# VHH binders against E3 ubiquitin-protein ligase UPL5 (UPL5), part 27

Target 1, 342 residues: E3 ubiquitin-protein ligase UPL5 (UPL5), of Arabidopsis thaliana (Mouse-ear cress) (q9su29r532to873)
Amino acid sequence: SPEALHGGLFMEFKNEEATGPGVLREWFYLVCQEIFNPKNTLFLRSADDFRRFSPNPASKVDPLHPDFFEFTGRVIALALMHKVQVGVLFDRVFFLQLAGLKISLEDIKDTDRIMYNSCKQILEMDPEFFDSNAGLGLTFVLETEELGKRDTIELCPDGKLKAVNSKNRKQYVDLLIERRFATPILEQVKQFSRGFTDMLSHSVPPRSFFKRLYLEDLDGMLRGGENPISIDDWKAHTEYNGFKETDRQIDWFWKILKKMTEEEQRSILFFWTSNKFVPVEGFRGLSSKLYIYRLYEANDRLPLSHTCFYRLCIPRYPTITLMEQRLRLIAQDHVSSSFGKW
Short names: E, the ipSAE of ESMFold2; O, the ipSAE of OpenDDE; V2, 0.75 times the mean of E and O plus 0.25 times the DockQ between their complexes.

## First folded at step 8 (VHH)

Design y7 (from y1 with E104R S105E; framework vhh_etentamig_d1; at its last look DockQ between E and O 0.01; V2 from the best seeds 0.00; counts 0 for: pae E 5.6 > 2, placed apart)
Fold by ESMFold2, look of step 8:
Structure y7 (fold): chain B 342 residues (1-342), chain A 123 residues (1-123)
Amino acid sequence: as target 1 above (342 residues)
Amino acid sequence: EVQLLESGGGLVQPGGSLRLSCAASGFTFSDYAMSWVRQAPGKGPEWVSGIYPSGGDTYYADSVKGRFTISRDNSKNTLYLQMNSLRAEDTAVYYCAREEVYDREGYLTFDYRGQGTLVTVSS
């Protein structure tokens, strides 16, 4: 401190909580990045929304896939319970399956736009024109194509013999959607749900949890908002200890952060809080404000963080150039000892 | 000069409740994060809870989370600790402390504390 009074007492304590929750957040984030890595073949990105993941139907060839999906369910449940952003988004179809909800035509629009458009045309075609063209030659089958070979799946008993017409075309579309989008991932959804349930209290089934949410709510819980980070909002939600708001170091800090790329800004946020994305509400949606604390007597030291308290600890750097250099090192190369890495 | 004066301690049965107060003077109370620290007989100090100058953000040691609530009234320069579901292991002298900075070893320092108030939890 700048000046100590006679008779004052100073106590120093090791802050055990600061090392625990921040390490936990980093662990969840890194584990989920590995689980959802396409090279591991457990999850696929959605064709028409590349940000989102769904279980890979082909993962069934791995004998251990039930264990992996069960593990993933546990990790996601724990992340939600601890309010940890893990940096992934789920496909709408996958979310609806977890919620035990029926998949409608509108639900597949961003999962498979071609199928969406085809089914929409079938349902909206003039009934007499549709029937006079023998239902476009459609029967209750799903035809798939892989490696140049077409396979036929009957949507109901004797589906090859059941013609589609204007009276049953809704049933046809409903069965088609179920067989194409829900059935192929049913086992993976079941195993994920088992793992998810194991982490919840005895009275909260997984379908009840997801059914009470919109997909947008889950997006906020798991990844946070995709919006560019507002530096003004960040500054408005930051307080100081060991610095005054008018100190030149504080002015330098915000100027540097504003010049950084979005990727660098997200890396600083992650170092500071273990969150890579802000909530859709902005910084007010975080569990607390952010804090900049002074490191005593260190002029050139790298920043430290105590992520469970949203604290970034920096020395009173003598120049803006040194501060910028140190912050860019944190943004690009993350030092393991300073933010609770394993 | 900075002064911190704790009050509200006493004898209470397990499962009972107490509310501690800390009257602050000699500094701009609303500018500082504040903590409660406790020291059981014959043991070293243990950090309990902290609250930021804004008063809206709070944090707790795992041992008291869900049972204790820290709060402040910046208009009265007063820090509070509501302690519920008290246990024998909560027996300690409780100190009001002003947060300072992190030292070079990465520990949070406290530059001022009060004389403490004794909380005894026994049957």
Scores: ipSAE 0.044, ipTM 0.593, lowest interface PAE 5.6, mean pLDDT 79
Fold by OpenDDE, look of step 8:
Structure y7 (fold): chain B 342 residues (1-342), chain A 123 residues (1-123)
Amino acid sequence: as target 1 above (342 residues)
Amino acid sequence: EVQLLESGGGLVQPGGSLRLSCAASGFTFSDYAMSWVRQAPGKGPEWVSGIYPSGGDTYYADSVKGRFTISRDNSKNTLYLQMNSLRAEDTAVYYCAREEVYDREGYLTFDYRGQGTLVTVSS
């Protein structure tokens, strides 16, 4: 029950013995990976920013559609509550809808340039000219073409009979934008909001939560910092057990990380902490310092991690080449889980 | 002068075996970890195996683990690589290398490496 979820979550992975906060963080990330996987068709990548997601209007055909979006709302709320950066970015229109804000013409500038330009021309055209040309023959309807079928949607009662003119063209554009971008995902937004609200105190409506945020704020909360991972910051927030900071293995470790791609670095971080992303504040924003422990086993063994404690265990590798090989192997196992290029 | 001289390479059929040797001179061989690296045609260098000075600890790339065995005879200043169950993908020039170092550009390299010996695995 939603009430039970307020008491905290205990997560266990099937066929794994690991439990605790690390497992929970990993769960949030993996679940979100599945939810926002374009292959599952619940969400679509935004046209203006490939990294961002919007509800798929076509998802309504699935009888479980409402449940999925409600579930998503709950998961996202819980992730926020637990301060887990799951790496999800919402589309601006979707965000605005969640906040109960009206979509402006400027909000769609990059989403649909053609429509934006058309609407802008309508609004900026000389009023006398516009009216003398019968409002360009426009009426309060939206014409859509889907799969070769043309449909006409009235934007207001008897919209087909209502001509656009210089006095009502603003209203026309507003209704057009609403119908084109807001209306198609209205149900998904409602379901998402309901799920989201279930996780919040009854005193705070979900709209109020989002309304208090800028999109960038939400981005920071869900994705973390947008800047590349700072190796120096990472190093500054790492302690050592069984190694000295001056040990060659430690030097090698950080040199290897520095040479890695950002994706590889994130994979290592995920392996280490079950965090794929770093908070906006950097590594200081994490719940704990990171730890590198010496693994007193075979010196060619793979690293292991205790994510609940932000502990990475590394053998005393004899060469940097071996260390790099082992670390890259670890990184490769987690590379497949990305929402996009950062 | 530090010298590393590889030998034992040649043509072998898939599933066959070869033993490579590396004769070291110009330094105290027993004080240094040694490695084998290989470079296939059109590919970058790949680390294959390493051995500690005492010979007690060995390590391998995953690609050769269970098939290759590195050893050394410090009395003879010689490094060995026994290669069993050879595959076509093992075709490469094999180099004996001493300690790994960073170059001025920050790339991993070896302070000393031999001229290499060619291993060709082909039916």
Scores: ipSAE 0.021, ipTM 0.495, lowest interface PAE 4.6, mean pLDDT 86
ESMFold2 (binder alone), look of step 8: mean pLDDT 80; pTM 0.799

Design y8 (from w5 with G53P T100E; framework vhh_etentamig_d1; at its last look DockQ between E and O 0.04; V2 from the best seeds 0.00; counts 0 for: pae O 10.0 > 2, placed apart)
Fold by OpenDDE, look of step 8:
Structure y8 (fold): chain B 342 residues (1-342), chain A 123 residues (1-123)
Amino acid sequence: as target 1 above (342 residues)
Amino acid sequence: EVQLLESGGGLVQPGGSLRLSCAASGFTFSDYWMSWVRQAPGKGPEWVSGISPSGGDTYYADSVKGRFTISRDNSKNTLYLQMNSLRAEDTAVYYCAREEVYDESGYLTFDYRGQGTLVTVSS
């Protein structure tokens, strides 16, 4: 129940003996990965930014559709409450809808350039010219073509009979944009908002929450910083046990990380902490410092992690080559965090 | 000449305690990682515990964690192993070993090891 979710969450993965904050962080990330998986068709990649997600209007065909978006709202709210960066970016239109804000013409500039240009021309055309040309023959309707079927949607009552002119063209464009970009996901937004609100205090409407944010703020909250991971910042927030900072293995470790791709670095971070992303403020924004521990086992073993404690255990590798091989193996094969031995 | 001499072994009942000592000579003791290893009858050698040169970092095998405590006194060139709550499975010859050599396979090994001291846990 929503009420129960206001309490502490205890997560346990099947076939794993680890529990705690690290497990919870991993859960949020994995759940969000599934929710926003394009294969599940709940959300679509945004046309203007492939990294961003918007509700799929076609998802309504699923009878469980309302439940999914409500659930998503709850998960996102909980992630925010727990300050977990799940790595999700929302589409601007979706964000605006959540905030209860109107979608402007400028907001769709990159989403639909053709419509943007058309609307811009309508608005900027000389009024006398526009009216002398019977408003270009436009009426308050939206013509849609889906799967080869043409449909005409009235933007207002008797819109088919209402001509566009220089006086009402602004209203026409506003209604057009609303009908094209807002209306199709209205139900999903409502459902999402409902779930989101369930996790918030009844005194704060979801619209109020989003209205107080810029999209970039939300991005920072959900995905963290936009900048590449700073190895120096990472190093500055790491302590060592069983190693000296001057040990060759430590030097190798950071050199290897520095040579890795951002994706590989994130994988290592995830393995280490169950955080895929770093907060906007950097590593200082994490709940604790990071720790590298010496793993006193065979020196060719893979590293292990205790994500609840931000602890990475590394053998005293004899060569940088071996270390790199092992770290890269972790980065490639371990999408999910291993909690290692408690 | 590097020398490691273990002492303190003996017969003890289950649940009992022993303290092992290792006297080191012939090298700068404070510069080296030190470890205890044990070998039970019919079994291969098992690493038990390790300690950093400064003594600030200690490590234990899972089998002895919470029961054994490794320590060192660099002023006395002595390594210690406090063994509490001893079990029958702890029966072994315990060796003091100096750490810092990688073998040909890339494994960290011990360049020097003492003669060992026998610990027998039996009712």
Scores: ipSAE 0.008, ipTM 0.304, lowest interface PAE 10.0, mean pLDDT 86
Fold by ESMFold2, look of step 8:
Structure y8 (fold): chain B 342 residues (1-342), chain A 123 residues (1-123)
Amino acid sequence: as target 1 above (342 residues)
Amino acid sequence: EVQLLESGGGLVQPGGSLRLSCAASGFTFSDYWMSWVRQAPGKGPEWVSGISPSGGDTYYADSVKGRFTISRDNSKNTLYLQMNSLRAEDTAVYYCAREEVYDESGYLTFDYRGQGTLVTVSS
């Protein structure tokens, strides 16, 4: 239930929808930052690719975890439908489970490199050598360590009694991968998928949606870019109202932005659009072009923004020094912005 | 001389539809954001909808989202507003307006508007 998450995180959607897509983008970003916050123990970063998240198997200790994962599925579905990049990457294993696809050895390479290397060694060992050594003493079991204790899980009926050999080692690895990486998060994946499907305006099964994508496609839809912002690309996708692109103020604006640090540039972008990151395909991947509007009669005031329309409103500053001072103020302190529809 | 001429208003039943048009002349229509604003009897003006110069970006007041559709045909210098599922509270004079700048209070201003066209929604 949204009311249970942080005791009041739920916001009435109708009022904020009145201000348009910029407010919606900010909401998605903030909600996802909270959901994927490691302090909430719903998701874990992947061991060998810390940029990526998977459901935390231990989240089952919280009786409300099904509701949280269902809610997360709803949020992600809405973000995808509205083309909002929330700055989150999913682990390949999690993605494949959402797609209803089998997890191969190659799929876990960046999820758990130690397991990947061990399994690859088992499969590539000379068959005669492997069989002569009784399959290195392996049987169809998975040994786990949970909360400091070790458990043995049989990968098939009587797995403790079934020796691994060169003829069945592929089956062994397949079962090991499934039991280690897929089975522990099965319930979380199920609940996520329910929430995802419930938010679609038309019936689209989660497996069908995710099967149509490569992981890198989903990455582009969810993460946004991490490369330095291209000021030239930004300028090429910006239009003007109340200014001509040849005006001195416009020349000053872009010169100031080019001198700013990347952190300051991302703060200006966020103030302007509620997006801190550009898509991997650049500014063309945003839902709208950007606009600089003239703010009448306030030659020295701070900029305003209407993030729903990607509009930055600035006065006709009399000097480059004043413009720079005002822009650096909003870049250092970007806690406020204006939203509107015109 | 900048001219904006609205048409298509009339009397319509609740739940009905109307299509407003605005013929623009005297300026390069395709260079400007255009809006529809309305003024109900006894009320101040209310912004309804806006559209980018190319027509690629559209936006709406919450009171009309899902019911009204703004469009433009730059080859005919014409702005349109398709109004569906009309309600009594939609009764107003509707104006075609060209966007100008934001004022000191942060409100968008319009430098030209037409004479308006009356839309009356009544049973």
Scores: ipSAE 0.011, ipTM 0.488, lowest interface PAE 9.7, mean pLDDT 79
ESMFold2 (binder alone), look of step 8: mean pLDDT 81; pTM 0.802

## First folded at step 10 (VHH)

Design z1 (framework vhh_brivekimig_d4; at its last look DockQ between E and O 0.46; V2 from the best seeds 0.00; counts 0 for: pae E 5.7 > 2)
Fold by ESMFold2, look of step 10:
Structure z1 (fold): chain B 342 residues (1-342), chain A 124 residues (1-124)
Amino acid sequence: as target 1 above (342 residues)
Amino acid sequence: EVQLVESGGGVVQPGGSLRLSCAASGFTFSDYAMSWVRQAPGKGPEWVSDIYGSGGDTLYADSVKGRFTISRDNSKNTLYLQMNSLRPEDTALYYCARETVYDSSGLRYTFDYSSQGTLVTVSS
């Protein structure tokens, strides 16, 4: 439940901090998957970029929504402090609100293309033609439809009485954008910012932090790079114990990874390190080199990992076919296994 | 209930040797893999070595391989680290840790209990 998410998961986070960095990384990833799960109705995907999230204005129906957004702000701040990539992208409009920056027409292009095009037409129309046609009959209002009922929201005092013309159409568009994209999430942004600030060192306000970034910087900090995983880079940052670099098993390992889908490769990386995504600077951006260690037990067992130290432990598999089968098995959504025993 | 108590730290000259001990209680010692971890002044934790309760399997960080030997005596519930050919860069707080699985797969490991640590200083 949402109450368990806010209180219970936060307390579990403190316990995970004492346990180890790999468990902490995985905890952040799982908590963010739950927070941004569309079923929880706290966040919505952006209409014209389904990769990105914004607060759901309708979350206000839940009286506890301020607590949920404050908790989310704390989680994101802690993930940033621990340099954990949680796989979340923010909509540009949401990012700008966190930064305390004005939303321009160009900023909504990928958030709402229909409104972008309509507003662009209004601003680019010949001034004399626009004025001679009473500004297309526009006034300073935003038409809404909620619960099957059509409502009119005035963008300024007496907006229903204020005609749009070539001299004020920029003001009209600015107010329309603000009322459509900023105003509906003001409370959620405020509560997120409160939680975010509570977790930062040096008393850095959220606006100052986000204002110093481009959106692409935040994308890299929260999700990592979008480039396909480079197997060559992965191999260059991997050391061996119990294997020689020239061993057949090492050659087989990298050939198998190269054949895997990107989804399977990310699953192997997550099993190995608790990182779902490679940093923008590549494997060099991880906190340590990766390691492949030999297990001297049964030659057919599943791999093990110690994610705090980026260590993958595998036996000296007798065939490439067996190695591939075992690696593909651990790539399947981290299914529970009892193949190996202590 | 679980307790890990280390001993054997001290000051030693470069090239010298020390043996660390870690006494375990409150759990079935032979069921768990055990690790030594060190933390140099002003640096983050560094894994040193592992030993599995199944016997025979030991693992070492490259920085200590050939110089350090991890061992255990399951009849005495005691973990050991024999440190030979010590260097100034081995100066650190050394602690033992119990490994456990921490997810539903049963294949991924972390530490759930650690000792307080014993200081090893290698100085000329």
Scores: ipSAE 0.057, ipTM 0.528, lowest interface PAE 5.7, mean pLDDT 79
Fold by OpenDDE, look of step 10:
Structure z1 (fold): chain B 342 residues (1-342), chain A 124 residues (1-124)
Amino acid sequence: as target 1 above (342 residues)
Amino acid sequence: EVQLVESGGGVVQPGGSLRLSCAASGFTFSDYAMSWVRQAPGKGPEWVSDIYGSGGDTLYADSVKGRFTISRDNSKNTLYLQMNSLRPEDTALYYCARETVYDSSGLRYTFDYSSQGTLVTVSS
């Protein structure tokens, strides 16, 4: 039950005995990476922004597709409940559909510029001119071409016989947009919403949840901040055990991180905390402070982490060169991920 | 199934002492490092102490060093935490945890936590 989930969710990997908050965070991230992998064809990257995802209308060919979208809804809901940034962004149209909002012409401006311009011309054309030209020969139909096959879809009953004119052209455009962008993913949205609702209290419908948000709010909840990671903020929210802040190793550590690429920094963060992304609020938005502990083993050993409570253990490296080498090694994907291979 | 059951929590005055116990079952207790973790109201989990399998090596957070002592009895599958000189800031739910590696690299660790924990309240 959703109420039971409020007491804490424990996840286990197959063939692994490990559980805990760190494992859970990583699970959310990895599962979402798989779900939204374009290779799995459940979701497509948005045409206007490749970072954003929308349901693939063609996913219906898979008989299990409803279950997948329901599952996705559950996962996303759980991630939000646990305040885990999974690094996924939704397409605007998809978001509007989840919110039960009408898709406007302006909403598709960047998604389909050709259709946008065409519709805009239809709406802005002089009414007398439009009518004198028989509504440009338009009827209430959508012409589609898929895999070389042309199909005509009626937008209303007897749409083929209904001419577009200056009085009904707004309705025409509205129906066109709905049929082109909303209708193809209607089932996916329903299934997603079902799964999403299953994780929420029965008192809050999914539409109500999304209606309370702007897209940017959802972005912040799912991906976190859009800005680069602030090393200064990172440092400000890190405590030390077995090291002094003034120790040369600590100085080296932050210097090395500052020199790293954003991707490397995120890898270090993930290694450290099982978080790939930082909340919109920055590091203060995390559940706890970060900790660097001194590892009293060999001074050339690789760092280790306890992700459940954001602990990074590092040896007292004798040189900055060695530290950098070791940190860059753990920043590699095959080391930072639980499924990585040496 | 891994089971960890904590006991020994309660209300104590500042400067007082408590001894926590954790009964472990469902795994070879002596093969695993064990930990105490605590979570104060409104705060994230905080690591308290580690003890390795042989019981010879122990680690402590700076906040509890010199006041807390972690120990284990492998014959009884039991983990202990002796808490002395307790302070109001020690108020938290205390969890026994089994340390385990979940990363293929062997460098990333997580914990199996008990479901309940034991509440320690330090108040005047």
Scores: ipSAE 0.482, ipTM 0.796, lowest interface PAE 0.7, mean pLDDT 88
ESMFold2 (binder alone), look of step 10: mean pLDDT 79; pTM 0.780

Design z2 (from w1 with G106L Y107R; framework vhh_brivekimig_d4; at its last look DockQ between E and O 0.01; V2 from the best seeds 0.00; counts 0 for: pae E 11.7 > 2, placed apart)
Fold by ESMFold2, look of step 10:
Structure z2 (fold): chain B 342 residues (1-342), chain A 123 residues (1-123)
Amino acid sequence: as target 1 above (342 residues)
Amino acid sequence: EVQLVESGGGVVQPGGSLRLSCAASGFTFSDYAMSWVRQAPGKGPEWVSDIYGSGGDTLYADSVKGRFTISRDNSKNTLYLQMNSLRPEDTALYYCARETVYDESLRLTFDYSSQGTLVTVSS
């Protein structure tokens, strides 16, 4: 069953490699970096939203591509179940296909803005003008170029002979969108969905899962929100050990974080928790509260963290200036290293 | 070959007790801090407790403080978790782990962990 397979994956790491909960979280990040790396040609960035990925239709030249997409579905399902942010966003068309929903013209706006604008113009052109210009010479075909070869596919029977006019232009646009954006990745979507379903407890169908979400909900689950981190929310979800909440060091800590840039704040969060982005629902969406623990060694030591426990360990710094210097040092170093990983 | 082997899991009624053991081999046990970690079905891992090599420095998650006691016997290379006053929410896979620093960013982590033993608290 899916639960048994989850246990098998964890057991494999325990038996063969040095592993732990923190290493497993890092494994998700590294695997997704490999999967979505353009060098591997499994996924492409969307033309008009470079943050987002969609399956690469050309990936089918690799006879193992079904296995790769099935594996990717397993990894994403597992990451969602464990609330691990893997740092990727899906294209709206890909998301809608996973949800089993129809793709409309408005859905491709950020996938391909040039095509969106062209289709919108075709639909909004004055009907009499459009018809008197032979439908701009359009017929029910889609011209493609794959691997340097141009191909013409008919959108309907005898599409090469069927002129577009004001009465059928909506049908033309609907078929064009389906054949250009949905159909080319259909197999990759199916294989992804198989892997996804196999990992879920009780084999919940992917369409049921994704249909319950807006795209923004999935964005939050996979990457986290893009909103600035709320320091007040952060503080409200933090407990202390070896410090009293009223200690000067605790007051200094939060003042320093409030002064940091968003990039520095995200670096501190990542150092503390291995999460670069806060869940969409805020810090309450994390699996645990955060903790600040006292280090009893030298009072000038750099902070340490136990990311699996959401623990930040700091000494009782004698001044706010020293605390700031140490926190900025770990934010600066972590940003450089972690940015290169993501 | 570093090896951690846990035992002592089972089914117990609410309010009951269990004692988990973790036998360590392949390293100098007394040099390492050790942790117990649990994972409830469908949830992420939750740290429970740790103990430093001397055996005197122990820490507990708030959810188990006062009910669980971590200990170690360095002469037997064994880590223990005494769990008292068990609640249904303590139901989870429990595993022991060895603590270390795994990157240059000073993040502490576990480099080795056991397979896990299931603890079920139900009527």
Scores: ipSAE 0.000, ipTM 0.327, lowest interface PAE 11.7, mean pLDDT 77
Fold by OpenDDE, look of step 10:
Structure z2 (fold): chain B 342 residues (1-342), chain A 123 residues (1-123)
Amino acid sequence: as target 1 above (342 residues)
Amino acid sequence: EVQLVESGGGVVQPGGSLRLSCAASGFTFSDYAMSWVRQAPGKGPEWVSDIYGSGGDTLYADSVKGRFTISRDNSKNTLYLQMNSLRPEDTALYYCARETVYDESLRLTFDYSSQGTLVTVSS
């Protein structure tokens, strides 16, 4: 029940004994990865920015699609409540709809350049010229072409009979944009909002939450910082147990991390903390400091982590080469899915 | 200091109408979304309606949708609630509230008035 979800969430993976905050963070990440997987066709990547997602209008073919979007709304709300950066970015139009804001012509500039230019021309054309040319023969209809089949959708009652002119062209453009970008995902937005609202502790609709945010604010909440991970900031927020800061192993560790790709660095962070992304404010925004512990086992063993405590355990490797090899192994996708002990 | 003073409450018969007002001071009124919240005897607070700073966007609880209208006059620093087709279940203390921010638990926080105005709907 929604009420039960307002309490503490406890997650447990099958065949794993680990429980706690680290497990919960991982669960959010994995669930969102599945929800927003293009293969599942619930969401589409945005045309203007492939990193951003919008509901798939075609998802309606699945009778369970309303439940999926409601569930997604709940998951996103819970992620925000728990301050978990799941790494999801929303499309601008989708965000505007969640906020209950009108989609403007400028909002679609990069999404559909052709429509943008056409609408811009309609609006900026000299009124006398526009009217003398019978409004370019336009009526209040949207013409769509799918798989070679043309369809005509009326934008208002008897739209086929209503000519566009200099006096009503603004209304025409507004209706066109609404029908093209808002209407197709209206149900998905509604279901998402329902799920999202269920997680809120008050009776105010969710659009009030989104309306108080800029898209960039939401981005920061869901994905964290957009800047590359600062190794210096990372280091500044790390403490050591069983190692000294001046130990060669510690020096090697940070040198290796510095030369890694961003993806590899994120994999290490995830292995370490169950966070894939860093908060907007940097490492200081995490729930605690990070810890590197000396592992008093074989000096060639792989590192292990206790993600609930942000603890990384590293053997006293004899060479930088061995350390690099082991860390890069952890950074691989197949290994990063197994996070040791929680 | 934020000050909110409600007025317009009273006793009305079912089907009647009332208009509530809230005078705001101590802050830039137009910069804040404003809400009406009510509390019936023996019940918890219930959100009723809100309006954003520009006055363009309004929302209503399902229980009052179609019957109540929220509005504001920023030049007078005043919030209004027109209540039509009143029902006995609308009986409550009505509070004007300034919306602030969502807390870490995604709860919208409010600055409430100290008094409220009583609306009683009875035959």
Scores: ipSAE 0.023, ipTM 0.310, lowest interface PAE 5.6, mean pLDDT 86
ESMFold2 (binder alone), look of step 10: mean pLDDT 79; pTM 0.787

